# VHH binders against Fructose-bisphosphate aldolase 1 (cfxA), part 31

Target 1, 359 residues: Fructose-bisphosphate aldolase 1 (cfxA), of Cereibacter sphaeroides (Rhodobacter sphaeroides) (p27995)
Amino acid sequence: MALITLRQLLDHAAERLQGYGVPAFNINNMEQGLAILAAARACDAPVIASRGARSYAGDIMLRHIVEALAEMYPQIPICLHQDHGNNEATCLSAIRHGFTSVMMDGSLQADMKTVASYDYNVDITRRVTDAAHWVGASVEGELGVLGSLEKGEAEAEDGSGAEGKLDHSQMLTDPDQAVEFVQATRVDALAIAMGTSHGAYKFSRKPDGEILAMRVIEEIHARLPATHLVMHGSSSVAARLQDLINAHGADMPQTYGVPVEEIERGIRHGVRKVNIDTDCRMALTGQFRKVAMESPKEFDARKFMIPAMKEMEALVRDRFERFGTAGNASKITVIPMDDMAKRYASGALDPAVATAKAA
Short names: E, the ipSAE of ESMFold2; O, the ipSAE of OpenDDE; V2, 0.75 times the mean of E and O plus 0.25 times the DockQ between their complexes.

## First folded at step 14 (VHH; framework vhh_rezetamig_d1)

Design j5 (from i5 with Y60W; at its last look DockQ between E and O 0.79; V2 from the best seeds 0.00; counts 0 for: pae E 6.4 > 2)
Fold by OpenDDE, look of step 14:
Formats: C-alpha cells, structure tokens, sequence
Structure j5 (fold): chain B 359 residues (1-359), chain A 121 residues (1-121)
C-alpha cells in the first residue's frame, strides 16, 4: 500500500463529524515501529511515523523499516514524516527517500539554534512548500519558537532548540501572524508554539493556562478554521511512567507534561497532529529497567524488547483511542503522491483566503 | 459527584457465568478521558485487575482471564458490565467497578463499594 501524505490524512481527520487528532510517533528502530503498528491494527488507526534527528538510524534505515511495516500492515495508512527539517536540502532529501511529508522548521535558522525572523521563516517555508507540492508531498510549517514559558528558554531535542533566553512573544504564536503565514507559505499544517517544549521536563507543575497557552490554539483556529494545527512536545509524561522508571533504578526528577485532556481540547479546536516522543521513550526504557532489575541473568535483548514493545503499544493505543484516531484507518483510501501533486497544481488544496469582510 | 455501583448476584454456581453491572452516576461513560474497569479482591489476597473498556467498545483484559472475561458498555444506560464464564471457587472475591483516567491497569481514581460474589455449589 502506498504511504499516505500528511495532508490527506489530516483532511480526513478534519472532515469527520467529530474531528480527530492523529498522534505522530517517532520511530527510531524496528521495535518502535512494530509496537505502533500493532496498536494501529488493534484499533484500526492510521499512523504518522515521524523521524526525529537524523543521527540515530538514518533516513535509509527508517524508510526500509516503514516499508516493511507497510507491507506487514497493508490495511493501515502510514504517513512517513520528517520532523523539524532545517533547510531545503534536508526536506528534499527526505522526500527523495520516500517521505510523504516534511516539516520545515523555519522558526529557527538552519543551525537549529538561532531564532529566525518572520521573513526568513516565510521565505524558506514557502520554498520548501512549493518544491514538495510539485511532487505531492505535504509540508508542515512552524510559527513561533517552542519553549518553556516558565523558564523563558527552549529545550533542545535531537539537535533542535533555540538557544538563549526567549521572550514570551517569541514562544507564543501570534494568531494574526498565523493567518498571514499560512497564506504566504501554503503549508498543509501549522505547528503552534504555545508553551510546550520537547523532552520530559516540560513543566515544573501541572500546567495551567499560564504556562500552557491553549488559548493560542483556540484563537488561531477561530481565524484559520480550515488549517490543520499541530501540537509539538505533547507527551503527557504520566506519573505512572515516571514511577516505573524510578522504581527500577532511575532517578528522574518529578516532572509534568501536557495533560491528555488539554490535547483533547486542542483537537476540538483544529489540532489534527500531535507529536509524541517522550512518552514512548519512557515506556520503553521503563520496561528495560524493569527487566534488568527483575531478571539480572537475562542477556537476550529480545527479552527486554518484548515487554518494552508491549508497554509502548499500550500507550500508543491509548492515544489512538483518546484522540479519536481509532476506527479511521479502514475509512481511508490512500491517494498516491502523484495524484496529490495534481491536486496541488490545480489549486484545490490552497488555503482558503479569508474574504476580508469589507468593513 | 461521580458514583459507581455494582449490582448482580452474590452467589454463582461452579461452571456458571458470573454477571455484574456497574451503574455510573454523576458522570458520563461516553467521556473520552476515561476507561471503565473491573477489579476484584479474593479473600486474603491482593487486588487483581480484570479488565476495562473504553466508551467506543474497545476492551483490555487481564491475560490470565482473557478467555473467560467479557466486558461491555451501554452508553445509553450509563452502564458497563462484566461476564466471567466457567467460574470456580478461585473466582470468589469482592468485585469492584472502577474508573481509570489512564490506560494503566491498576490505576483508578474512583471505584464502587464492591460486591461479594461467592462461587459455591
């Protein structure tokens, strides 16, 4: 089965009577892929498989993993997505390697550390969008910088993260600017900065509206009701997973992630993609540690991976169910990228131009 | 205030099917935020998770009981039920229905008062 584009998948998600969100899970190895697809099969959910940093398995390996998964699970639409591309070359390389979707993170310069200007962001994102759409690939843009509103700084993950102190104005997407951005770039999805950050240490307390600005999503959705919004850094970092890890030889400080109910809130307000990585990491490593401690004579890596995969599968399935993703895989007929390219070329997928109400 | 109440026979014969219903009040089973589950405590033993159900009908079962357990949900009645087939004396326990805000098997924020079910010929 052909891989599905992000645009097609998120359009489907938005068009349902009860719009749903799709979690985007990072895949770094075979076991993660298997866990995700097992969960997807169990609850009939489409999948966004995201590549984080290039540095672990590489594009070729990830592509082949996803191809294998697609062959094993032909009934499950899989979107192979490149997360946080830093420039045109990176994004196009991903497309060349079979990615059906790419994120151009123009909120940062190509070094993935320096905060970029709005103009920079628009220009580079537009270039990538134009190029990708010619071949039917989808593009996610990012407006605003991911970071902690509490700390005034970003957390770096997989090499991406703003350095230095950030103002709240940089860390919160401007709703009016979002309208302009989408119109100028024609991105298929827009990542929103709203106080989330990558990693496990997103918040120092259970987040409220002061440090997790869900209002930003609501405001943007009001202005861009047809634009698919993306929540980054949206692991929930459940206490149970923390306990699992800490009970088995770790000493991670207490932390808080994005509450699932807040994600659900986002989904009700136009969020269609939800990035989740840390939760999956914690599920895996928690079980690794458990096996290591409880079975000190065990040396077969498979014996560690089996329970790890099971834990991750459970997590993934939960997210599919809670986000409304479950039950939708069978409803989707994948459109090949070549056909998507034709749709882009025709203008059928252009952002709806907000008719300026003539004052 | 959310309340869960178990109902069903307190006595079941060996090899028969144990059937219990949980009636939920003060909240909706159709919430996307919660699982609804069953746990039991045999005399002198710890709590055992049986399974839980999502409002969509998706179920999770304890592997040790999976072949004998059926959990169902009736959103119109704001109820969910447990069936445990081929019961033996080992199935004698206080049974609780519970709400789980997470997918974790042993995490519940609300539970019923429990009902004793005795398997006796």
Amino acid sequence: as target 1 above (359 residues)
Amino acid sequence: QLQLQESGPGLVKPSETLSLTCTVSGGSISSRSYYWGWIRQPPGKGLEWIGHIYYSGSTWYNPSLENRVTISVDTSKNQFSLKLSSVTAADTAVYYCARNPEYFEDYFDYRGQGTLVTVSS
Scores: ipSAE 0.582, ipTM 0.816, lowest interface PAE 1.0, mean pLDDT 93
Fold by ESMFold2, look of step 14:
Structure j5 (fold): chain B 359 residues (1-359), chain A 121 residues (1-121)
Amino acid sequence: as target 1 above (359 residues)
Amino acid sequence: QLQLQESGPGLVKPSETLSLTCTVSGGSISSRSYYWGWIRQPPGKGLEWIGHIYYSGSTWYNPSLENRVTISVDTSKNQFSLKLSSVTAADTAVYYCARNPEYFEDYFDYRGQGTLVTVSS
């Protein structure tokens, strides 16, 4: 089966009576891909397979891994997504290698560390959407800079993200500006800043609606009901996973992630893509460390990775169930990229803005 | 004000099937946020997680019990159930139904009062 674009997948997610969210899982190796797709088959769930900003497997290897997964699991739509692109060349290169979706992160300059101006963000993101839509590929943009409202600072993850102190206005997306941005750039999905942070260390206490600024999501959705919202930095960082890692040779500071119930609240208000990376890293690494510590004579990599893949599969199944993704793969007929390109060219996929704003 | 109440026979013969039902009140079993599970405490021992079920029917079981255990939901009755086959005296325990906010074992936030099930000829 052909790879699905992000736009088609998220449109399908929004068309359910209540809507659903789709977790986007970073894939850096075969084992992650196998765990994700085994879970997807078990749940009848479509998949977003993401490449992070830093090249671990590279575009070519990841494309071939995903092509093999699509052959092994022909009933499962797979969206191949490049995350946190630093410039138009990065995004277009990913599309050339077969990615059906890219993110242009114009909230940062090309170094992926320096906060960019709004005008820079609009300009570079629009250039990427214009080019990508010619060939039917989807584009995610970002407005605002991810950072913890609790700490007033950001932490880089996967080579992307501002570092150091940020002020409040940089860490929360302005809903009025979000409308302007979507209209100007024609992004297919919008990542918003709402108080989440990159990195493995999220919060010093269990976050609530004030820390996460969930009102931002709700207000943007009210104005842009057809625009798919994306949550970044949204791993739950379950205490059990932290305990697993630290019981087996690590010394990670304890922290809280985004509670799953807050993610589910976001999904009810227009969040359609939820980036999940930290939880998967912890699941894999925790089981790997457990084998290393409990079986010190073991040297066969498969003996480490099989339990790690099982732990990741269990986590991925949970996300498919809780986000409402489960049960939807069999309801999707993939639209070929050439047909998506025709839809973009016709204007059928242009942004829509709600006009029912209260007086 | 969520409440969970176990019900079922308190005496089961060896080799038979232990069957319990949990009735949930003050909340909906169809929640996307929670799992519904069973734990037990044998005499003089700690709590043992048996398994749990999501309202969709997806289950997670304790590997040591998975070949003997079946957990089911009935969302129309706001109930879920446990069946444990081929019981022996080692299955004598106080059985609790519980709500779990996570997909993994041992993290429950509400449980019932418990019901003693004795396996004896």
Scores: ipSAE 0.072, ipTM 0.564, lowest interface PAE 6.4, mean pLDDT 85
ESMFold2 (binder alone), look of step 14: mean pLDDT 87; pTM 0.886

Design j6 (from i5 with D106Y Y107G F108M Y110V; at its last look DockQ between E and O 0.05; V2 from the best seeds 0.00; counts 0 for: pae E 8.9 > 2, placed apart)
Fold by ESMFold2, look of step 14:
Structure j6 (fold): chain B 359 residues (1-359), chain A 121 residues (1-121)
Amino acid sequence: as target 1 above (359 residues)
Amino acid sequence: QLQLQESGPGLVKPSETLSLTCTVSGGSISSRSYYWGWIRQPPGKGLEWIGHIYYSGSTYYNPSLENRVTISVDTSKNQFSLKLSSVTAADTAVYYCARNPEYFEYGMDVRGQGTLVTVSS
């Protein structure tokens, strides 16, 4: 029951006739893991299970939760991914604990708040990539800083990220630098800054392509057509989830996330991994609150968690269907990490850059 | 212009199964962007969501009805259907089929004209 690497999974996503995206879901506990894998089984979909920047369960517990899930669902490829690593110790420790994929976020210094220089980002990301590839693990890098293009500022609600006002150049990935960065670091996937932000409080109105600066995706993909792009901060923050929570004891102001149609547009243009966390948290918490309000005599935690898991499962199924992930688990044969390491050593997985102008 | 049209018997006896079909014209039911759903409005009451289906066959149902409801899709006929078993007089309502860009129960952007189904002996 070997876990799949991110590189193999995203290569598979890109090689399909239309290409598909893979949602990456944070797992903080057993219940989230069960909801995600139930959805994956129902949809025949491969899974990216992420340890978020703010660790809840820790690497050891998460590894064992995912290993149990892989045993329960042997037909489903699972990639265990560590998100927003702050230094090489964090990334290499995750690999030591059995993670098949790590993210080195060199766009920020180790405090995960201070914007780092390009040279710092290249250096630390290259060092993580070199080490990870020796053992077959995948590396995601980041170029640019996440922040709401509408508000011109970053948020750090989930325990990491820049804070305060940002220039547009800090919030948008430079396509020329993206080519240089990928060649220098050899990352397997690149998270790009395109105007999204962390957390549930993203936009004051429904965003469209102009707000999200979707041209950044198109320009980078034209120059790096084989590079797997990653969208962070991409929960939709659906109105239903806001209504569910607010009807049951919360007081969240109206806000907007990334519309699913804009995520689908990104997938058509080379996005292969899409991070989804806020929607899952809102779905889980919203149903929990509903049971608490509607059944005031209930005290058994399972009676709260079962409906919460069902709502999260429905959300996860929707993302597998709409991103085109559904139907692909049965088409994948997992490549062991030792064999991935041989592929990296041969140069077969080295970056490629398009030499012709995009039409 | 996408259009939805309900069809099926307008009278159903108690304990039997209510069966309706929705025909989609001016567009394809095979869409990654939309769910195909059923809602109803009992006399003098508001709209109640019954459930929806994705063209792949994935379904989501109102928990209050899920033990009695089946929604299916026939992409070759560009149709989807509703079956509601063990009906009672409380199931008398105007039934609508609808298109929804979200997997949730509300947000429907196209709705049929509706068909009255009466449950009585």
Scores: ipSAE 0.011, ipTM 0.515, lowest interface PAE 8.9, mean pLDDT 84
Fold by OpenDDE, look of step 14:
Structure j6 (fold): chain B 359 residues (1-359), chain A 121 residues (1-121)
Amino acid sequence: as target 1 above (359 residues)
Amino acid sequence: QLQLQESGPGLVKPSETLSLTCTVSGGSISSRSYYWGWIRQPPGKGLEWIGHIYYSGSTYYNPSLENRVTISVDTSKNQFSLKLSSVTAADTAVYYCARNPEYFEYGMDVRGQGTLVTVSS
């Protein structure tokens, strides 16, 4: 079965009577993939398989993992998505390797460290979007820089993260600018900066509107009701998982993530993609540590990974259910990328931007 | 220790509705981590997944049975139930309630002892 594009999947999510969100889970190995698809099958959910760390398994390996999963679970639409592309070459390489969706992160320069100008972001994102759409691949853009509003800093994950001190104006997407950005680039989805960051240490306290600016999402949605919004760094970092890890040999400081309730709020306001990685990592490593501690004679990696996979699967199920993703896989007929390309070429998928009434 | 126990009539007439209840003890069904549901094994045949329910009430059914199956949950009683309408002789089976019944192919996590339900006039 053909892999589904991000645009088709998110259009479906938006068009349902009750719009739903789709979690984008990072897949770095076979076990993560199996856990995700097992959950997806159990609750009839479509899947976004996201590549995080390019350096871990590589594009080829990840492609083949996802292809295997698609073969094993032919009833489940799977979107293979490249996360945080840094330039045209990276994005196009992903497409060449079978990715149906790419993110051009033009919020940073190609070094993945330096904050980029608006013009830079627009230009590079537009180029990638144009190229991708010619072949039917979807493009996610990013406006604003991911970072902690508390610290005025970004957290680097997998080599991507702004260095130095950031101003709040840089870390919060401007709603008016978002309109211009979508119009100029014609991205299929827009990642919003609203105070989230990558990793487990997102917040030093239970987040409120001052440090997690969900209002930004609401304001952007009001201006761009037809644009699919994306929440990055949206692991919840549940206390249960922290306890699991710390009870079994770790020493993680107390931390807070994005409350699931806030994610649900976002979904009610145009969020259709939710990036989750840290929660899955914690689920896996928590159980791994537990097995290591409780079974000191165990040396078979499978005996560690089986419980780890189960924990991750449970997490994934919860997210599918809570985001409304569950029950939708069977309702989707995957459109091949070649047909998506035709739709782009016809203008059918152009952003519906309210023409500013010429005052 | 988590325990599941099936209860209901062992004999049902053709065209009637099969009704079973699963009582869960030693754990709460109000968990975000698990599904609760039913599988069955007809005589001389393999296990068949019937369906399962999430704590929030979301249900998932075997397509072959979807039109006849209703699964419900009562969190106050820590129970969930199965209704299978318009039964025929083909519905004669040992019925099991289980946590995460979708794993029936790999070995179910926890299941009841099973109860034989015979469809006979």
Scores: ipSAE 0.249, ipTM 0.680, lowest interface PAE 2.4, mean pLDDT 93
ESMFold2 (binder alone), look of step 14: mean pLDDT 86; pTM 0.877

## First folded at step 15 (VHH; framework vhh_rezetamig_d1)

Design n1 (from j3 with Y55R; at its last look DockQ between E and O 0.51; V2 from the best seeds 0.00; counts 0 for: pae E 4.7 > 2)
Fold by OpenDDE, look of step 15:
Order: sequence, then C-alpha cells, then structure tokens
Structure n1 (fold): chain B 359 residues (1-359), chain A 121 residues (1-121)
Amino acid sequence: as target 1 above (359 residues)
Amino acid sequence: QLQLQESGPGLVKPSETLSLTCTVSGGSISSRSYYWGWIRQPPGKGLEWIGHIYRSGSTYYNPSLENRVTISVDTSKNQFSLKLSSVTAADTAVYYCARNPEYYEDYFDYRGQGTLVTVSS
C-alpha cells in the first residue's frame, strides 16, 4: 500500500461526522514503529509516523523501517512526515526519501534557534509548499513560536527551539495572521503556538487557560474552519508514567503535560494532527528501567524491548481511541502522490478564502 | 461519588458461562475519559486483567482469555457486563469491575468490592 499524504489523511479526519484527530508519533527505531503499527492494527487506525528535526537513524533507515511497516500492515494507511524542517533543502530531501509530508517550520530561521519574521516565515513556507505540491507531498506550516508561557522560553527538541526570552505575542499564534498565512502559503496544515512546548517539562502545574491557550485554537478555527490545525508538544506526561520511571531508578522532576481532555477539546475545534513524542519515550524507558531493575541478570535487549513496546502500544491505542482515530483506517483508500499532485494543480485543494464579512 | 458494584452468581458449573454485571452509579459509562473493565484475583495469585470496553464499544481483552471473554456495555442502564465461557476451576476468583482512566491494563482509579465466583460441580 502506498503511503498516504498528510492532506488526504487530515481531510478524511475533518470530513467525518465526528471529526477526529490523528496522533503523530515520532519513530526513531524499529521497536517504536512496531508498537505503533500493532496498536494501529488493533484499533483500525491510520498512522502518522514522524521524524524529528534531527534524525536518530537517518532518512534512509527510517524510510526502510516505514516501508517495512507498510508491507507488514498493508491495511493501515501510514503518513511518513518530516517534523520541523528548517529549510527548503531539508524538506525536499525528505520528499526525495519518500516522505509524503513535510513540516516547514518557518517560525524559526534555518538555524532552528532564531525567531523568524512573519515575512520570512511566509516566504520560505510558500516556497516549500509550492515545491511539495508539485509532487503531491503535503506541507505543514507553523505560525508562532512554541514555548512555555510561564517561562517565556522555548524548549529545544532535536535541536529545534527558540533561544532567549520570548514575548507572549510571539508564543501565541495570532488568529488574524493565521488567516493571512494560510492564504499566502497554502499549507495543508497549520501548527499553532498556544503554550505547548516540546519535552516533558511543559508546565509547572496542571495547565489552565492561562498557560495553555486553547482559546487560540478555537479562535483560529472560527476564522479558518477548513484548515487543519496541529497541536505540537501535546504529550500528556501522565503521572502514571512518571511514577513508572521514578520507581525504577530515575529522578524525573514532577511535571505536567497537555491533558487529554484538552486535546479532545482541540479536536472539536479543528485540530486534526496531534504531535506526541514524550509520552512514547516515557512509556518505553519506563518499562525498560523496570526490567533493568527487576531483572538485574537480564542482558538480552529483546527482554527489555518487548515490555517497552507493549507499554508504548498501550499508550498509542489509548490515543487512537480518545482522539477518534480508531476505526478509520479501513475507511481510507490511499491516493497516490501523483494524483495528489494533480489535485493541487487543479486548485481543488486551495485554501478556502474566508469571505470577509463586510462590516 | 462513583460506585461500582458487581452482581451475578457466585457459583458456576464447569463448562458453563460465567456472567457478571457491573452497575455504575455516580458517573456515566458514556464518558470519553474512561474504560470499563474487569479484573480478577484467583486464590493465592495476583490480579489478572480480563479486559475492558470503551464507550464506542471497542473491546480489548487479555490474550489469554480472548476467546472466552465478552464484555458489553448497556448505556441505558449504566452497566457493563462480563461473560466468560467454558469455565474451569482455574477461573475461580474474586472478580472486580473497574474503571480505567487510560488504556493501561493494570491501572484503574475505581473498582468494585469484588465478588467471589467459584467454579465447582
């Protein structure tokens, strides 16, 4: 089965009577891939497999992992997505290596550290979008800078994160600007800055509306009802996983992530892609530690990874179910990228121009 | 306050079907936030996860019991049920209905008092 584009998948998610969200899970190794697809099969869920800004295994290895997974699970649509591309070359390289979707993170300059101007963001994102669409690949853009509203700082993940102090105006996507951005760039999905950050330490307390600005999602959705919104940094960092880790030799400070209920709220307001990485990491390493502690004589890596994968699979299943992703894989017929390219060329996938209600 | 209460026969004959019902009060089983499941504890053994059901009707079972287990939900009665077919003495246990806030098999925030089910001729 051909890999599915992000646009097709998210269109499907949006068109269902009850719109659903698709979790985007980072895949760095075979075990993560197996866990995700096992869950996907169990839940009949489509998959977004994401590579972070920096590749752990490299593009070639990841491609082959995903190809293997696609072969093993031919009934499951898989979107291979490049997360937080920093420039045109990175994005196009991903496409060349079989990625069906790329994120151009123009919120930052190419160094992945410096906050970019709006004009920079629009220009580079547009260029990537134009190039990608010619070959049928999907593009996610980002408007606003991801980071903690509490700290006024971003956390770096895989080398991507704003450095220095950030103003709240930089950290929250402007709804009006979002409209302009989508029109100018024609991105297939829009990542929203709303107080989420990468990593496990997203919030110092249970988040409320002051530090997790879900209202921004709602406001943007009101203006762009047809635009697929993306929540980044949306691991929930469940207490259970923290306990699992800390009970088995770790010293992880207490932290808080995005409540699943808030994610569900987002999904009700146009969120169609939800990035989850930290939760998966915690699941894997938690069980790994448990095995290490409880079986000190064990030296077979498989004995560590099997429980780890099981834990991650459980997490993934939960998210498929909670986000409404479950039950949808069988409903999707993958459109080849060449055909997607034709759709783009025809204008059929152009953003709907919100008719400015004449005041 | 959420309460879960198991009900059903305490004695089942070998090869018959064990049937239990959990009545939930103080909360709705139609909530998106929870799974509703069954666990059991055989005498002298640890807790064993049987399975759980989500509001959508999605069921998830312990692989060791999958072929014999059926969990169902009745939203009108705010109940969910367990059927375990072809029981043997090995199925003798205290059975608990439980609420799971996440998919995890061994994580629940509420459970019933439990009911002993003995499989005996």
Scores: ipSAE 0.667, ipTM 0.856, lowest interface PAE 0.9, mean pLDDT 94
Fold by ESMFold2, look of step 15:
Structure n1 (fold): chain B 359 residues (1-359), chain A 121 residues (1-121)
Amino acid sequence: as target 1 above (359 residues)
Amino acid sequence: QLQLQESGPGLVKPSETLSLTCTVSGGSISSRSYYWGWIRQPPGKGLEWIGHIYRSGSTYYNPSLENRVTISVDTSKNQFSLKLSSVTAADTAVYYCARNPEYYEDYFDYRGQGTLVTVSS
């Protein structure tokens, strides 16, 4: 079965009577893949399978895992996405390996730590979109740098992301600049900076619209209604998962992620892709630690992983339901990448900018 | 104001099916924010989560009960229900319907007054 491109999937999400969001889950091993696809089958939900910024399994292994999942779950459209690409070579290599979607993160220099200029971001992102669109692959770009608006700080996850203090203008995407960026680069999706950060230690209190600057999402969507917005650093970091891990041998400070209701608000205002990784890793690790502590003589890895996979499956099902993803897999007919390439070449997928509303 | 009200028979014979309905008023079970569930408290024991259901019909059940439990929703009547099959005396408890903002069993933020269901010959 052919993999779905990100552009087709997010267009489908936006064009339903009720727009929906699609969670993007990192897949680092077989167990994560099985849990995610079991949830997708149970919910009739399409999947974004993501390779994180720092590859664990590598492109070849991930492609084969996803191929196996597609064979096991032929009715589930799967988008194979490379997240936080640091340069053209990384993005094009992923496409060569069968990825249908890539992210060029030009908000940072190639070291994935140094904040880049706007001109650098536009230039490198446009070069990736030009090449990717020739073969029908989708491109996500990023404008602005992820960082906690509460703390004025960024932190890296898996070796990707700025670190240290950021000023306010670096942590929020400028809507006027977003319009210019999308027109110049022709990205299929835009990750925006709205006050979220990566990592399990996100906020000192439960964030709301003022902390997350949710109005940034609303303004950008009003101007770019056809451009799909992406939330990064958007795991909820559920208190139950923190308590589970801490009850079983960890010592994580109490922190808060993005409440699911705020993610749902983003989806109502044009967010179509929501990156979820921390919650899944906490679910797996928490159940693993629980078995280790409660059954200290257990040595069979499956006895640890089966409960971990069940916890992850339950979480993934919840996200498919709450984001409105559920029920949509059976409504999708995958467009082959060759046909997507024709759509890009015709100009049918060129950016659209809304006319300013009369006062 | 949100109100959850349990209804159903208070006496059930062994091996039969326990059936309860929860009527929701002052709120909507079609909300994307909440699961709707059942908990119970056997005499002299703590609370036990039975399961909950999302507006779509997606269910999560306590593994100890999952082979005997069915929870369903009727969004047109703003109601959800519990069926527990093959009951024994161990199923005697106060049963509560409840609202859960999360997919997991702890974190209920509203519950009904409760109804005692006795399993007896």
Scores: ipSAE 0.270, ipTM 0.710, lowest interface PAE 4.7, mean pLDDT 85
ESMFold2 (binder alone), look of step 15: mean pLDDT 86; pTM 0.880

Design n2 (from j3 with D106G; at its last look DockQ between E and O 0.55; V2 from the best seeds 0.00; counts 0 for: pae E 3.9 > 2)
Fold by OpenDDE, look of step 15:
Structure n2 (fold): chain B 359 residues (1-359), chain A 121 residues (1-121)
Amino acid sequence: as target 1 above (359 residues)
Amino acid sequence: QLQLQESGPGLVKPSETLSLTCTVSGGSISSRSYYWGWIRQPPGKGLEWIGHIYYSGSTYYNPSLENRVTISVDTSKNQFSLKLSSVTAADTAVYYCARNPEYYEGYFDYRGQGTLVTVSS
């Protein structure tokens, strides 16, 4: 089976009777990939495999991992997605290496640290979108800066994160501006800034509406009902996983992530892609630590990774089920990118930005 | 107010099938937001996750018990059930039905009061 584009996958998610969200999991190594696809097969779920801003294994290795996974699981649509691209070259390089989807994060300048102007964001995102669409690749844009509303700061992930103090106006996507942005850039998906941040330390307390502004998603959805919204930094950082880690040699301070219920709320309001990385990291390393502590004589890496993979698989399965992703893989016939390119060229995939025009 | 209540026999003979039912009140088991399952605590041991079922009917079981465990749901009765086949003395435990049971040490959002099931001839 060919790799699926983000646009096709999210269109499918949006068009289903109840709509569903697709978790986007970071894949850095073989074991993560295997865990994700094992879960996907078990749940009949499509997969978004994401590479972070900085590659752990490199584009070539990741491509081959995903190709191997696609071969092993031909019934599972896999979207290979480049997360937080910083410029045109990065995005196009990803496409050249077989990525079917790229994120142009124009909320930051190319240094991945400096907050960019709106005009900068529109211009660079538009350029990437135009180029990607010519070859049928999907593009995710980002409007607003990801970060903690509590701290007024962003957390960096793989080198991507705003530096310095941020105003709330920068950290919350403006709904009206979102309309303009989507129209101007024609992105296939829009990442929303609404108080989430990368990493495990998203919130200092159980989040409420003051620090997790789900209303922003709802407001944007009202204005852009046909636009696929993306939640970044949306690991839940479950207490269970914290305990697992800390019980086995770690000293992780107590923290809070995005409640799964809030993610589900988002999905009911147009969220179709949910980025999850920290939860997977915690699952893997938690079990790894457990093996290390409980089996001090063990030296075979496989003995560590097998339990780790199982823990991650369980988490992934949970998200597939709760987000409504489960049961959908078998319903999807992947459209080749060349055909997607034709669809873009015809205007069939142009954004419907007016509420009155929303189907 | 969500309430879970276990029901079933407290005594099961070796090699027979343990069967328990959980009755849920104050909430629907058909919600996509939750999964429902079972945990147990053998005497002198910690909590062990048995498995759970999602609203879709999809199940996930503890690998150590996978071949013997069946969890099912009856949405019309707002109940879900546990069957554990070929029981031995090792299966003697207090059994709890729970909402959103987790794998590690049997975390949960809600659980029943528990019911002791003794495997004895």
Scores: ipSAE 0.088, ipTM 0.605, lowest interface PAE 2.8, mean pLDDT 92
Fold by ESMFold2, look of step 15:
Structure n2 (fold): chain B 359 residues (1-359), chain A 121 residues (1-121)
Amino acid sequence: as target 1 above (359 residues)
Amino acid sequence: QLQLQESGPGLVKPSETLSLTCTVSGGSISSRSYYWGWIRQPPGKGLEWIGHIYYSGSTYYNPSLENRVTISVDTSKNQFSLKLSSVTAADTAVYYCARNPEYYEGYFDYRGQGTLVTVSS
């Protein structure tokens, strides 16, 4: 059956009276896919399956993994999304291989290190949206650069991210620019910079709304109430997972991620997609390490991976419940990409802004 | 403000089912932020997590008790409950209902006063 586009899924998330968020989980192998879809079936939750910027599996393998998952779980809508595309070729290659959603990250130049100008970001993102929308695929853009407000530094993980010191204006999205950007590019979803970081080592103190600059989200949503916002670098970095890994041979400093309550607050104010990767990888690695240490004679990879998949499934179930995603898979009828293309062509999916804010 | 109160029989015969209800007042159990759970303390021993439930019905149980425990929720009464089947004298304990902001065991930010349940033959 056809995969769901990101646009359709996030429109559904926004149409509920209170709205819900959809966690986007990176998939790099079969085991992650199986854990995520088992949780989705248990929760009746739609899924965003993401390819990270430097995924070693690549577009072809991930397309076929997701096709197999869709066959095994035909009741679950799956959006296949490529994250942090560095140029047009990357995004169009993903679409050619069957991805229903791509991200053009024009906040960085193609090297995935150099902060790009606003004009560059608009230009390359608009070119991707024009091409993607002709065939019905969704596009996520990014305005602002991922970094730690606490440290005033950029972060790079998985090959995507600026390096070195950043000014506050580079780490926080300007709401006026957000309105202009959405109108100019016609992105379906917008990742905004609010002081979050990729990776396991995010904050030296427990963040609250002021650290995350949650007021940026609130102001953008007030001006663009129908625009779907995306949180990047939003894993909670659960203390249990850090402790599990460190008890079994790792040496990770204790840190805080984004508290789940702050993610839920973002969802109430217009966040519809929440990227989750670090917590899932920590769950798998922690249980794998535990088996390795507690059963030193074990050599069967399945004996390592089955507990790892169960730990990940438990985490994923929690995110589906807390974000309000649970219970929604059975309420969705997937719209084929050809029909989504007709909707884009008609102008029905063009950006809308509040008249007073647009003036 | 938020208060949790255990109720149910204080004496249960061996092999029967222990059944407790927790009534929540000063707050709603229909919260996206919290799990609602049960812990117990046998005489002379430490606290043991039994399990917890999200208001949607999603459950997590202590693996050592999983085959005998059922936790359920009634959002219309703002209550949740515990059933522990096939009890023995080892199940004699003070039982507490509690609120957990995490999906995993080991953290509870509010709990009730506790109720002693004795398994006796």
Scores: ipSAE 0.333, ipTM 0.737, lowest interface PAE 3.9, mean pLDDT 85
ESMFold2 (binder alone), look of step 15: mean pLDDT 87; pTM 0.885

